# Designs tried in a protein design chat: VH-VL binders against NAD kinase (nadK). Part 103

Target 1, 268 residues: NAD kinase (nadK), of Syntrophomonas wolfei subsp. wolfei (q0aze0)
Amino acid sequence: MKIILVNNRFKENTEKKAQEIAGQLSALNVEVIIDNGLDEPYAGTVDFIMVLGGDGTMLRAARRYGQRAIPVLGVNMGTVGFLSNIEINELAEYLPLILREEYSLEARMMLEVAVFQQQSLLTRVFCLNELLLRSNSPRMLSFALEISGQKLEPYRGDGLIVSTTTGSTAYSLSAGGPIADPQLDAFIVTPVASHIINKRPLVVSPEREISLHLLEEREAIIGIDGQIKMDFGAENRVLIKRAPHPLLMVNLKAKPFFTSIDRSLQRQ

## First folded at step 4 (VH-VL)

Design y9 (framework fv_bermekimab)
Fold by ESMFold2-Fast, scan of step 4:
Structure y9 (fold): chain C 268 residues (1-268), chain A 122 residues (1-122), chain B 107 residues (1-107)
Amino acid sequence: as target 1 above (268 residues)
Amino acid sequence: QVQLVESGGGVVQPGRSLRLSCTASGFTFSSYAVHWVRQAPGKGLEWVAAISGSGGSTYYAESVKGRFTISRDNSKNILFLQMDSLRLEDTAVYYCAKDRLWFGEYPTFDYWGQGTLVTFSS
Amino acid sequence: DIQMTQSPSSVSASVGDRVTITCRASQDISNYLAWYQQKPGKAPKLLIYDASNLETGVPSRFSGSGSGSDFTLTISSLQPEDFATYYCQQYDNLPLTFGGGTKVEHK
């Protein structure tokens, strides 16, 4: 069995804990590859991905490995998150179930984001939560939104979020988007501080293609899951589609979505 | 235009407390980790403390751990450094600095404030 | 802690000169190294990140190289506005640490 162990090297003792867990797994005849963000994603075949950290670490793991149809387990090492399933102090209890593959999987949709310069593809990235287009200056953006070739009236405001249902509780929520059941596949399109009257969040079929481009030269950026930042100018275009594979999240412990989000909103 | 403006520095007596503030504008404050970096007169740069964008994680240099507390108010775009049990060795210009990347683990500082001086009475 | 040793501590140069500054880490830091420029009485300015990536708006006469433990900042043709103190910074591990600085001053 081969496991990738993903950690956040700047969290309290996570690097040391990752090495400790890797040693324990090796003693059980499990081959371990540690991904602390230092290197490019591991290119070989693996059987399981264990993420040590909070939601941010899980988002990085999903971006790097989510398209490989490999089980991904979130193990929380600090504050409670939405994407972790068990706590680090529970790992020893659940490890035999992991090694025997005795767990259920929950599929979570992902976005495929393709950024173009003219007609040339600059980059293609995958994400679990959202793409955020936003102004990088005090000036509002003017931009075009197209949904499956249908051109909407121009947007004017601070930006736009295109979110998965998993991302509905992240930036989209803060911008006024709906809370969505992550079992549903849909894009949630949420304006950020729109100047245009009646621009509402849209819930769109995951079979649609969404494209964005600037109508005026502005300082803008595209953000992916709040972790990747890319400059975005009038010469750029972005195309957003449902990713070919969902992230396969491991369920070892009951964590009902609705009670979790309800508790989180009460703590806000 | 990204701006960071420090305030709260001044002349203090050893053993006393001082609170520094840094007001941020021109970027989504809650999305970025922010840091305090100090520079003693005529000397180099020394990292002091960091706080994550949400405020959920804080990090300190050993020389200030237990004496300094970093915090932020995302509703007002203000970063704070509460400095307790001040020592002569804390004499420095204190800069607030913004991480280049969102929620990044790779802190490089793309924008800095102009600094606020903390010094001691004789 | 990762110790950053910068050399030379100062260099005297004339406009048009090629200036080279070195930075050595006490352990392997991969490419997690940044370079900053600081003019007297002002805050530092980011020049280079990830050892060799030039920050936007920074002139192409600045370049960075190196990986692992040994790094170099080069100014290919010194301009009047380049007389300043330069610092390297590692971000491979906490605490973040800076080199002692190199002052580039007039001959």
Scores: ipSAE 0.005, ipTM 0.454, lowest interface PAE 11.6, mean pLDDT 86

Design z1 (framework fv_oberotatug)
Fold by ESMFold2-Fast, scan of step 4:
Structure z1 (fold): chain C 268 residues (1-268), chain A 124 residues (1-124), chain B 107 residues (1-107)
Amino acid sequence: as target 1 above (268 residues)
Amino acid sequence: EVQLVESGGGLVKPGGSLRLSCAASGFTFSNAWMSWVRQAPGKGLEWVGRIKSKTEGGTTDYAAPVQGRFTISRDDSKNTLYLQMNSLKTEDTAVYYCTTDFLEWSPYYGMDVWGQGTLVTVSS
Amino acid sequence: DVQMTQSPSSLSASVGDRVTITCRASQGISSYLSWYQQRPGKAPNLLIYAASTLQSGVPSRFSGSGSGTDFTLTISTLQPEDFATYYCQQLNSYPYTFGQGTKVEIK
C-alpha cells in the first residue's frame, strides 16, 4: 500500500506530525510519500491520500490529486473545518479500517477551468470550491456570461463566482450565494456587487458549460479556490465545466452537514 | 524552511542607481507572485510594485512614486527576485522588503512570506 | 488610488484587554483586505486575509470583519506579544495601498 501524506509546511507542528505518522505507517509496511507543498505533485500512482490540516490544505490536495480518483481523507490538526472527517487524536483508532479499505466514499464535484487567449489554451486547472472573476481596478467590469451557448444579458459589477456545491459555504456564501447540499452536483453562479438590479445567484445543471469574457478592456483577475491568481483581459476567455472525476472523500465518521453549517453561521 | 533574504542595500547619492536582490528558498519560486514593499524610517508600509509568475504573464505593476525609475525582474533558475532602482531620490530612503503575493498553498488575498529587509539610504 | 485610513493611530492597552482597530477605504474594495502585525524591529506578519480569514498559525484571539469600505480588526484578549503596529492593506486595485498603521502600546 502506498499513501501520500499532504501537510502544510507553513503551519506549526504539521510537518513534525507528518513525519511521526509516516514512521508509524512505514512500520506497518506502508510506503509513504510526503507532500508539504514545496515540490511538484507526486507523479506516481498511490492507493490513498491523507491530508493533515485544515480546509486550505484539503483544497490544495484536491487541485493536485483530485482528478486521480484516489480516496482522500481529511484529518483535522486544529480548528475544525468543513472538509475534514476525523481528528488527529482519532487516527490510531481508524487506521486499521483505512489499511483494510473499510470505509465509504463521498463524491464531491470539481470544476475544470480552461483559460484561452483567442483560440490558444493558456492553462487548465481543477478546483474544489470556485472560480472568481474580479476587477483589478476601481472600474467595474462589463462581461458576458454564456451558459451552454445561451447568451445572458451583459453583467456589470465587480465580478462573478462560479462555485461547486462544496464551495457554496466558501466565497460564494460571502457574496450572497445559497448554501447547497454537497450531495448535489450543480454550479452556483453568484454575482459580486452587481450594478444591475435583481441579478440573482443561479443554480445550474453540472452538465452545462459556462463561459466568461470581458466586453471592455479592463484589468481583471481569475482566482481559483482563493489560492491561485491569473490575469484576465479582453483577449481572454474562460471555459468552466464539471471536471471528469469528482474528489473521492473518505467517510469514516458521520458528520451532519446542515447542523454543522447552522452552528458555524450562528458563531460568526 | 520557507525563507526570503534581501541583499544589496547601502548608501547611495541622489541620482545614483542600486540593485536589490531577494533570494527565495523552501517553496516553488516560479509559481509565486512577488512584491517589493518599503518602509521609510519611523513611517508606515508603502507598496513599491510586483511581478507575476511567468506562467501568468510575467507582468509588472508599480506605485506612482517609482514608476519609470524602478524595474522589477526575476530569475526563476536562481530563485531570485530583483529591484533595479535608478534616479534615486532622498525620498526613496527606506527598508525594502521582498514579499510573496501568493503561493499555491497560501491565501489568495495577502502577502504571506516576508524577508527581513535591506536598508537603502539616499543622501549626499 | 484607494486611500486606507486607520483609527485610532495609536492606543494604550493592558494585557487582557479587548482591542478594536478600524480601517476605512476611500472606495469599495469588497473583501480584498488584509491585516498585518509588525513588532518593533521586525518584518510584518500576515494575520488576516479576505477581511475575515485567519492566516495559518495566527491565534484565534484575532478576528476580522467588514466588507466594502469599513473593516475591523479585533484582539479579544490582548497578550504581551501583541504590543505592535497593525496595518490594513487593500488588494482590490493597483496600486496596493496600506493604512497609516495603528500602534498598540503598553498602558
Scores: ipSAE 0.000, ipTM 0.446, lowest interface PAE 13.4, mean pLDDT 86

Design z10 (framework fv_oberotatug)
Fold by ESMFold2-Fast, scan of step 4:
Structure z10 (fold): chain C 268 residues (1-268), chain A 124 residues (1-124), chain B 107 residues (1-107)
Amino acid sequence: as target 1 above (268 residues)
Amino acid sequence: EVQLVESGGGLVKPGGSLRLSCAASGFTFSDAWMSWVRQAPGKGLEWVGRIKSKIDGGTTDYAAPVQGRFTISRDDSKNTLYLQMNSLKTEDTAVYYCTTGRWFGELSPYFDYWGQGTLVTVSS
Amino acid sequence: DVQMTQSPSSLSASVGDRVTITCRASQDISNYLSWYQQRPGKAPNLLIYDASNLETGVPSRFSGSGSGTDFTLTISTLQPEDFATYYCQQYDNLPYTFGQGTKVEIK
């Protein structure tokens, strides 16, 4: 068996804990590859991915490995989040089930984001939460939104978020988007500080294609899961589609989404 | 538009206390890891400490010269970062900058945005 | 602590010059290094992160290179607004540490 351990070396003790867990797995004849974000994603075949850390570390793992149809388990390292399934102090209890493949999988849709300069593809990335189009200056953006070839009236404001249902509790929520059951497949399109009355968040079919481009030359950026930042100008276009494969999240322990989000909102 | 506005600086005697505030706008403050960086007059930049977002544990880290004397805290409901400075020394005289290091990166905590700074003078 | 040493501490240059500033870490920091520009009386601005990535909105005349312990910031064709102090910063290990700064002055 081959397992990738994904960690963030800038977080307290995660590098040390990753080495400790790697040693334990090695003693059980499991080959371990550590991904701390410094190198290119591991290119070989693996059987399982274990993410040690918070939601941000899981987002990186999903971007790097989510399209490979490999089970991914989030292990919380003391940072409360929505994407982990078990706590680090529970790992020893659940490890035999992991090794025997005695768990269920929950499929989470992902976005495929393609950025073009005119007709040339500049980059293609995948993400679990969202794409954010945002002004990088005091000037509001004027931009075009198309949904499956249907051109909406121009948007004017600070930006737009195109989110998965998993991403509904991330930046989309802060911008006024709805809370969505992450087991549903849908795009959530949430305006950021729109200056047009009645530009509301949209919930659309995951089979739709969404495109964005600027109508005026402005300094703008696109952000992917809050981790990748790219310049976006009037010569650029972005196309957003449902990714070919969902992220396969390991479920070893029931984690009630609705009570979790309810408690989170009461603390604000 | 990302804006960080520091306030609370001023003249204080050695051994005194002072509280700095940093009002943040134009980004999701609750997601951001925030730092304080200082610069003594005519000298270079010195990192003071950081605070993680609540969702990443809300923990604080400090440079050795301020450990045990300074406390960093945040109020996400007010989008405000604080630096409580106790037992101030003349060596703490500096412009104090509020900065964020996590808007688009969990792996690379570089400082994307800086406030204009607030001057703290510790003198008799 | 990781000590960051910049060279030179100051330099004189003319508009149009190629300027090179170096930064050395006391231990291997991989590529976890940023460069900042500080104009007189202003707050610092991020120029380069992860040793070689240009920050959004920063002119292409700025470039960064290096890994491990030795890093370089290059300004290919110095402009009037580039007369400033430049700082490197490592974020590989706590505490985060800055170089002492390199002041780029009018010749």
Scores: ipSAE 0.005, ipTM 0.470, lowest interface PAE 10.0, mean pLDDT 86

Design z11 (framework fv_oberotatug)
Fold by ESMFold2-Fast, scan of step 4:
Structure z11 (fold): chain C 268 residues (1-268), chain A 124 residues (1-124), chain B 107 residues (1-107)
Amino acid sequence: as target 1 above (268 residues)
Amino acid sequence: EVQLVESGGGLVKPGGSLRLSCAASGFTFSDAWMSWVRQAPGKGLEWVGRIKSKIDGGTTDYAAPVQGRFTISRDDSKNTLYLQMNSLKTEDTAVYYCTTHKYFDWLSPAFDIWGQGTLVTVSS
Amino acid sequence: DVQMTQSPSSLSASVGDRVTITCRASQDISNYLSWYQQRPGKAPNLLIYDASNLETGVPSRFSGSGSGTDFTLTISTLQPEDFATYYCQQYDNLPYTFGQGTKVEIK
């Protein structure tokens, strides 16, 4: 069995802990590849991915490895998150189940985001939560939104979010989007501070293709999962569609979505 | 538009103190990891230190020459980054730039947004 | 600390020339290196990140290559606005460290 162990080098003592866990796994005849984010993603075949950290580390692991259809387990090392399944102090208890492949998988859709400049592909990124288009200045944006070739009336406002159902509780929620059951596959399209009162969030089929471009030269950015930031101008176009593979999240321990989100909303 | 504006530079005597400010606008400051970079007259760039976003722990790291003398802090309610400089030395004379890290979290690879800089002169 | 050494410290070139600047790290830094341009009297501007990725808005005549310890910045067809000082910087290890700079001067 070969496992990739993903850690966040910049969060407290995670690299030391990753080395300890790698040693424990090696003692059990498991081949371990440590990914601390510095090198290119490991290109070889692997059986399992273990992510040590919070939701942020899981989002990065999903971008690096999510399209390979490999089971991914989130192991929390501190602050409780929504994408981790077990705590680090529970790992020893669940390790035999991992090695015997005795767990269930939850498929979470991902976005494929392609950014173009003058018909040339600049970048292609996969993400688990959302793409955010927003103004990078006090001036509002004027932009075109197309859904599967259907041209909507121009949008005027601070921006737009295109989210997965997993991302419904992230930036889309803050912008007034609905909370979506993560068992559903859908895009959630949420406007950010629109000037038109009737611009409502849209819930559309994940088979739709969504394209965005600016109608006026403005300073704007594209944000991916709140972690990647890219300049976006009138010469740019972004195409968003369902990624070819969902992220396969490992379930070893029940974590009820509705009670978890309910508690979170009581605190906000 | 996205911009960083440094202020607070000036003349100070060796052993003195000075506080620099960096006003951020056009992006979500509270999410950003920030650094200070300095450049002595006619010399190259030197990293001074960084501060993580509060969601990532708000911790600070410093280059050895300034460790124990300089303190980086942030006020997210004012979208402002600070550099408190104590026990100033002639060698601290430089233009000080504030800058953002290109990614918000673990891959903080490059400095993508820079201020115009503020000059600090430490002279008797 | 990771020491970053640039070569040459300065060079003279004409508009239209191909310019190559090298940067060497004292230890393996994978691909965690960026290149900056600084025009006289101005703040630095990011050109290349992760050794080879062109920053948005930077002209395609700029390119970066390398991994490990040896890195190169290339300007394929030098333009008047490219006469500036160029810096490499590693972000694999704290403290973050810069090369000493390469000044590209008009011939």
Scores: ipSAE 0.000, ipTM 0.410, lowest interface PAE 12.7, mean pLDDT 85

Design z12 (framework fv_oberotatug)
Fold by ESMFold2-Fast, scan of step 4:
Structure z12 (fold): chain C 268 residues (1-268), chain A 124 residues (1-124), chain B 107 residues (1-107)
Amino acid sequence: as target 1 above (268 residues)
Amino acid sequence: EVQLVESGGGLVKPGGSLRLSCAASGFTFSDAWMSWVRQAPGKGLEWVGRIKSKIDGGTTDYAAPVQGRFTISRDDSKNTLYLQMNSLKTEDTAVYYCTTERLYWGSYPTFDYWGQGTLVTVSS
Amino acid sequence: DVQMTQSPSSLSASVGDRVTITCRASQDISNYLSWYQQRPGKAPNLLIYDASNLETGVPSRFSGSGSGTDFTLTISTLQPEDFATYYCQQYDNLPYTFGQGTKVEIK
């Protein structure tokens, strides 16, 4: 069995903990590849991905490995999160189940984001939560939104979020989007500080294609999962669609989504 | 009906502090972006700063003349907007207006409702 | 900062007159411009937004036009309550900036 162990080396003690776990797995004849975020993603075949950290580390793992149809387990390292399944102090208890492949999988949709300049593809990335288009200056944006070739009335405001259902509790929630069951597949399109009357969050089929471009030159950025930032100008357009493969999240114990979000909102 | 009522103005010496309040009614205050605009005696209008709704991040922005000296805050449970004014200068003498910048999500135009204003006089 | 310049600074007019006030921005602000009326001793009130859209409750004798850098407010048939100071304001960039005002006085 070959396992990728994803961690965030910039958090205190996480690298030491990753090395300890790698040693434990190696003693059980498991080949371990450590991904601390600094190197290129491991290109070889693996059987399992274990993510040590909070939601941010899981988002990075999903972008790097989510399209490979490999089981991914989130192991919480002390921060509250929505994307982890077990706590670090529970790992020893669940490790035999992992090694025997005795677990269920939850499929979580992902976005494919393609950024163009004058018909030329500049970059293509995948993400688990959302794409954010936002102004990078005090000026509001004017931009066009098309859904499966249907051109909506122009948007005017600070930006727009195109989110998965998993991302409904991330930036989309902060911008007033709905809380969605992550077992559903849908895009959630949430305006950010829109000045156009009647612009509401939209929930649309995951089979739809969404495109965005600026209607006038402004300083704007495209944000991916709150972790990647790219300049976006009037010469650019972005195309968003469902990624070819969902992230396969390992479920070793039931984590009640609705009580978790309810608890999180009460702590505000 | 939308109503904004400012209070807290008065006479203060240079270097002093003063806190203005704006009591809001007739709309969902928690959804609104709010601004302060001032007008020196016999002069034109000058934007002071704004505060976004909590849904839109609750962030503040200020005009350069007041940056670092004035603080805008809000108490959504009391439907009240505040302007804390520190290190006051004679140039800060003005009628201060509370105004709605964005009444609801998706709402425009800018500065659609105004209070009656409260006079702040900074003199030695 | 975007500088807003109004012309004229004052004008004298009679009831029934057509009044035109202009506003110039120091840079292109598209159509992100509002017009306000301020009667003596009163708070300002919004007349026009997005350069040409009449605010709800504002009489149809008021109209706005322009885009880019040059904007106009027109009062087609001046009424007694229209003797006031008028301000343009851009909201394309922070800080928001106002013109210096145009005072419409009785002739």
Scores: ipSAE 0.000, ipTM 0.404, lowest interface PAE 17.5, mean pLDDT 86

Design z13 (framework fv_oberotatug)
Fold by ESMFold2-Fast, scan of step 4:
Parts: structure tokens; C-alpha cells; sequence
Structure z13 (fold): chain C 268 residues (1-268), chain A 124 residues (1-124), chain B 107 residues (1-107)
């Protein structure tokens, strides 16, 4: 059995805990690869991915490894979040179940984002929460949105978010998008401070292909999961579709999504 | 309920010394890394230094302007953080805040709790 | 040292306005950035950590985004209690460094 331990290099206790866990797993004849974010993603075949940290660390792990159809377990290290399943102090209790593969899997859709310059592909990335298009200046953007080749009336505003259902409680929520059941597969398209008063969030089939480009020369950026930033100009276009594989999240412990989100919103 | 209460601030002459204290409650102090952050009147925030938990080595780090003049220490038996300030300069005049840096199993290196601050005035 | 530069240094706004504050790091800090609010005469309080995560008890009108070198704090619908100074802070490398602050003033 080969396991990747994903942790955050700047959180010294998570690094210490990752080393401790790696030692324990090695004693049980498990091969461990530690990914603290500094190196390229591990290229070999692995059986399981354990993420030590908060939602940010899980988003990084999903981007690096989510397309491999390998079970991914989020282990919370004390930050508030939605993507972990167990707490670090529960790991010893659940470790035998992990090693015997006695758990269920929850599939979470991911986005595939392709950025072009004219006809040339510049980059292709995957993400779990969302793509954000936003202005990088005080000026509003004018941009075109196409859904499966259907050209919508031009958008005018600060930007647009294209989100998964998992991402519905992240940036999309702050921009006025709906809260979506993560078990549902859908794209959520949420305008950011639209100049057009009646532009509403759209919930569309995950089989749709979404295309964005600027209608005027403006300084803009594309953000991925709040972690990657790319410059975006009038010569660029972005294509968004459902990623080939969902992230397979390990479920060892029932986590009540609806009561958790209700409680979180009550604390505003 | 996490609480941090600073004390020991006051008026001191240039070249003088002063020791600040920070009384912590509501969390396991011995597992926490602690920082001092200061703010000169009408200015922004400036990190002063930090101390790691004994578990993580108990080492200290300082910003360049205070290196060699300030010393951070802790007394885990009293849940208290200290800042010993020597060779004080007029530019050290500031409100000094005690803050949690890293709490084992809870918080990664962002300052999630702050005290109310204590004013240090260095003037002739 | 990682230098943190905020834009704008001050702005005037009215209740109900959308406010955007930007923070730029002199080098890549991944997502190791926090935002703090400081009301006059009060200690700072944490709003956002790890660039985009809302701290418990902070109103949902606050949001953070960005990665690498460019970060944004947004207040979707400004309330009277939001007139304050806002600071970004990186915790990628020592020394920890703050932006110079952005003062949100009543128009």
C-alpha cells in the first residue's frame, strides 16, 4: 500500500505530525510519500491520499491529484472548513479502517479549465471550487459568456464565477450564488457586482461547455480556487467543462452538510 | 473563551528598559507559539517577534529593527508571555499587542487572537 | 523580506457600497495571507485566513480571493460598523509582514 501525505510546509506542527504519521504507517508496511507543496506532484501510482490541514490544503491536493481516481481523505488540523472528514485526534481510531479499505467514497465534480491565446492552448488546470474572472483595475469588464455555443447577451460588471457545487459555499456564496448540495453535479455561474441589475446566478448541466472572453481591452485576471492567478486579456479565451474524473472523497464519519452550513450562516 | 491581556506599558526615557507581560487564558498556552505586534501612533502594524512552544524547540525570532535589543520569553506555568525591551529608542513608541501565532491542532501561523494592547511611550 | 503593498491607501464609501481592497506581495506567498480589520481605538481582528477562508463569526459580506502575489478583500454591502482600517499580512516567511493598511472612510 502506498499513501501520499499532503501537508502545508509553513505549518510546522502539520510537518511534524506528517513525519509522525509517516513513521507509524511505515511500521505497518505502508510506503509513504510526503507532499508539502514544494516539489512537483508525485508521478507514480498510489493507493490513497491523506490530506493534513484545512480546506486550502485540500484544494491544492485536489488540483494535484484529483484526476487520478484515488481515494482522498481530509484530516482537519483545527481550521474551520467543509472539506475534511475527520479530526487529527480521531486518526488512530480510523486508521485500521483505512488500511482495510473499509470506507465509502463521495464523488465531487471538478472543473477543467483551458486558457487559450487565439488558437493556442496556454494552460490547462483542474479545480474543485471555482474559476473567477475579475477586473484587475477600477474599470468594469465587458465580456461574452457562451454556454454550449449559445451566446448570451454581454455581461458588464466586476467579473464572473463559474463554480462546482462543492464551491457553492466558497466565493460563489459571497457573490450571491445559491447554496448547492455537493452531491448534485452542476455548474453555478454567479455574476460579481454586475452593472446589469437583473443578471441572476445560473445553475446549468455539468455536460455544458462554458466559454468566456473579453469584449473590450481591459486588465483582467483569472483566479483558480483562490490559489492560482493568471493574467487575462482581450486576446485570451477560457473554456470550462466538467473534468474527466471527480475527486473521490473518503467518508469514514457522517458529516451533516446542511446543519453545518446552517450553523455557519447563523454565526454572521 | 480565549483572552490575552497585556500589561507593563508606560513612559520611558530613550536608552531605558521596560518589560511587557501578556496573560493568556482559554487555550493550552504551552502548545502555542506567541507573537508580539506593535503599532506606532497613527501608523500601521509591524511584527516584532515570536516564540515557539517548548514542544517545537522554544526558539525566538525577531524583526531586524529590534534584534539584539528585545527578548521574548515565556512562563508556561503562569500562562504568561514576556517582552523585555532594552536600549529603547523614540521610534519604539507604539501600542504593543500580544497575539497567538500557532496553536497545536488549532491554528496555522495567522494571528487569530489579539490582546487589547499596551502603550509604550519613549520620550525625553 | 516580503513587502506587502495595499491599494488603495484610503477610500471613501457609503453604506451599501461594494468595497474592494487589493494586496500585492513582492514574491510568491502561495495562499499564506490573512486580512484583519481594525476599528479606531481597538485591537485588530481576523477576518480572512489562507487567502479565502472566512473566520468564524465574521459576516458573510466579507470575502477574500487570490494566490501567489495578488490578493483581494471584498465587502459586498458596506455596513456602518465596517468603517475601519484593513490590513493584509503574509505568514509564508519570516519576518511576518503587513500591508500599510487601507482606511475605509465614510463619504
Amino acid sequence: as target 1 above (268 residues)
Amino acid sequence: EVQLVESGGGLVKPGGSLRLSCAASGFTFSDAWMSWVRQAPGKGLEWVGRIKSKIDGGTTDYAAPVQGRFTISRDDSKNTLYLQMNSLKTEDTAVYYCTTDYRWLQSPHYFDYWGQGTLVTVSS
Amino acid sequence: DVQMTQSPSSLSASVGDRVTITCRASQDISNYLSWYQQRPGKAPNLLIYDASNLETGVPSRFSGSGSGTDFTLTISTLQPEDFATYYCQQYDNLPYTFGQGTKVEIK
Scores: ipSAE 0.000, ipTM 0.363, lowest interface PAE 23.6, mean pLDDT 85

Design z14 (from z9 with heavy chain D101V R102P F103K L104F E105W Y106S S107G P108Y W109T F110L P112Y; framework fv_oberotatug)
Fold by ESMFold2-Fast, scan of step 4:
Structure z14 (fold): chain C 268 residues (1-268), chain A 123 residues (1-123), chain B 107 residues (1-107)
Amino acid sequence: as target 1 above (268 residues)
Amino acid sequence: EVQLVESGGGLVKPGGSLRLSCAASGFTFSDAWMSWVRQAPGKGLEWVGRIKSKIDGGTTDYAAPVQGRFTISRDDSKNTLYLQMNSLKTEDTAVYYCTTVPKFWSGYTLDYWGQGTLVTVSS
Amino acid sequence: DVQMTQSPSSLSASVGDRVTITCRASQDISNYLSWYQQRPGKAPNLLIYDASNLETGVPSRFSGSGSGTDFTLTISTLQPEDFATYYCQQYDNLPYTFGQGTKVEIK
């Protein structure tokens, strides 16, 4: 068995904990690759990915490895989140089940985001939560939204979020989007501070393609999962579609999504 | 309903010039990115260049063999695309097709092609 | 430039045959690849875009697959009107480049 341990070097005690876990796995004849975010993603074949950290670390792991159809387990390191399945203090208890492959998998859709300049691909990234288009100045954006070739009336506002159902509890929620069952596959299109009446969040088929471009020259940015930021101008166009492979998330214990989100909302 | 009609082809000597025109109808020409593709007799397809819509910057891009010799332009008021060909070489002999540039999203393709116009560069 | 290589350069087939044409890119182009059909004396027409999406009006016997560097076009049951030359084209990187073509001839 070969496992990738994904951690964040800059978090307190995560390096020591990753080494400790790598030692435990090696003692059980498991080959371990550590990905602390500093190097390029491991290019070889692996059987399992274990993410040590919070939701941010999971989002990075999904971007790096989510398209490989490899089981990914989120192990929480004491930060609250929605993408982890077990706590770090439970890992020893569940490790035998991991090694015997006694777990279920939940498929989570991902976005494929392609940004073009002069009809050349500038960048292509995959993400688990969302793409954000937003103004980088006090001026509102004017932009075109197309859904599977259907041209909507121009949007005017601070921006737009295109989210997966997994991302429905992230930035889309803060912008007024609906809470979606992450087992449902759909795009959620949520306006950011739109001043146009009846620009409501849209829930659309994951088979649709979404295209965005600016209708006038403005300072804008595209954000991916809150971790990647890039400039976006009138010569740019972004195409968003369902990624070829879902992220395969490991379930070792039933984590009740609806009661978890309900508790979180009670504190807000 | 959608039509692209090329004109302006013909016989020209090496070093000469020709201007090709493409009249578009049946779609919103001003929104479309346009392209020229050529095909030498008995050979395969070769992309020549493209021009973006005005709203997307109106910029042009060319394949290396024609860079500096060919110029693509458009007149949205006349729904017409142009290819100005200068310093023509025998290897420029081909049928020239006016095409739309493929859209980036599925289910909405502006992949229209004209019938082509023959350019023969011969001494 | 991204080089597109098709295999085979020509093939002979009979009506009713399953025909497979392959296209290989010199670098990763994801799924930004189209397939075109060109009948003798005619302009090319689009069959498949984004590697696997069938263009409106194209018969369901045509299908595309692949991603990255290796792509295939399949005609499940060859019809008389399918004897033509087929081209793949990448649109991931400028300049756009075509394969050299695969001629499907009557056996």
Scores: ipSAE 0.000, ipTM 0.376, lowest interface PAE 19.5, mean pLDDT 85

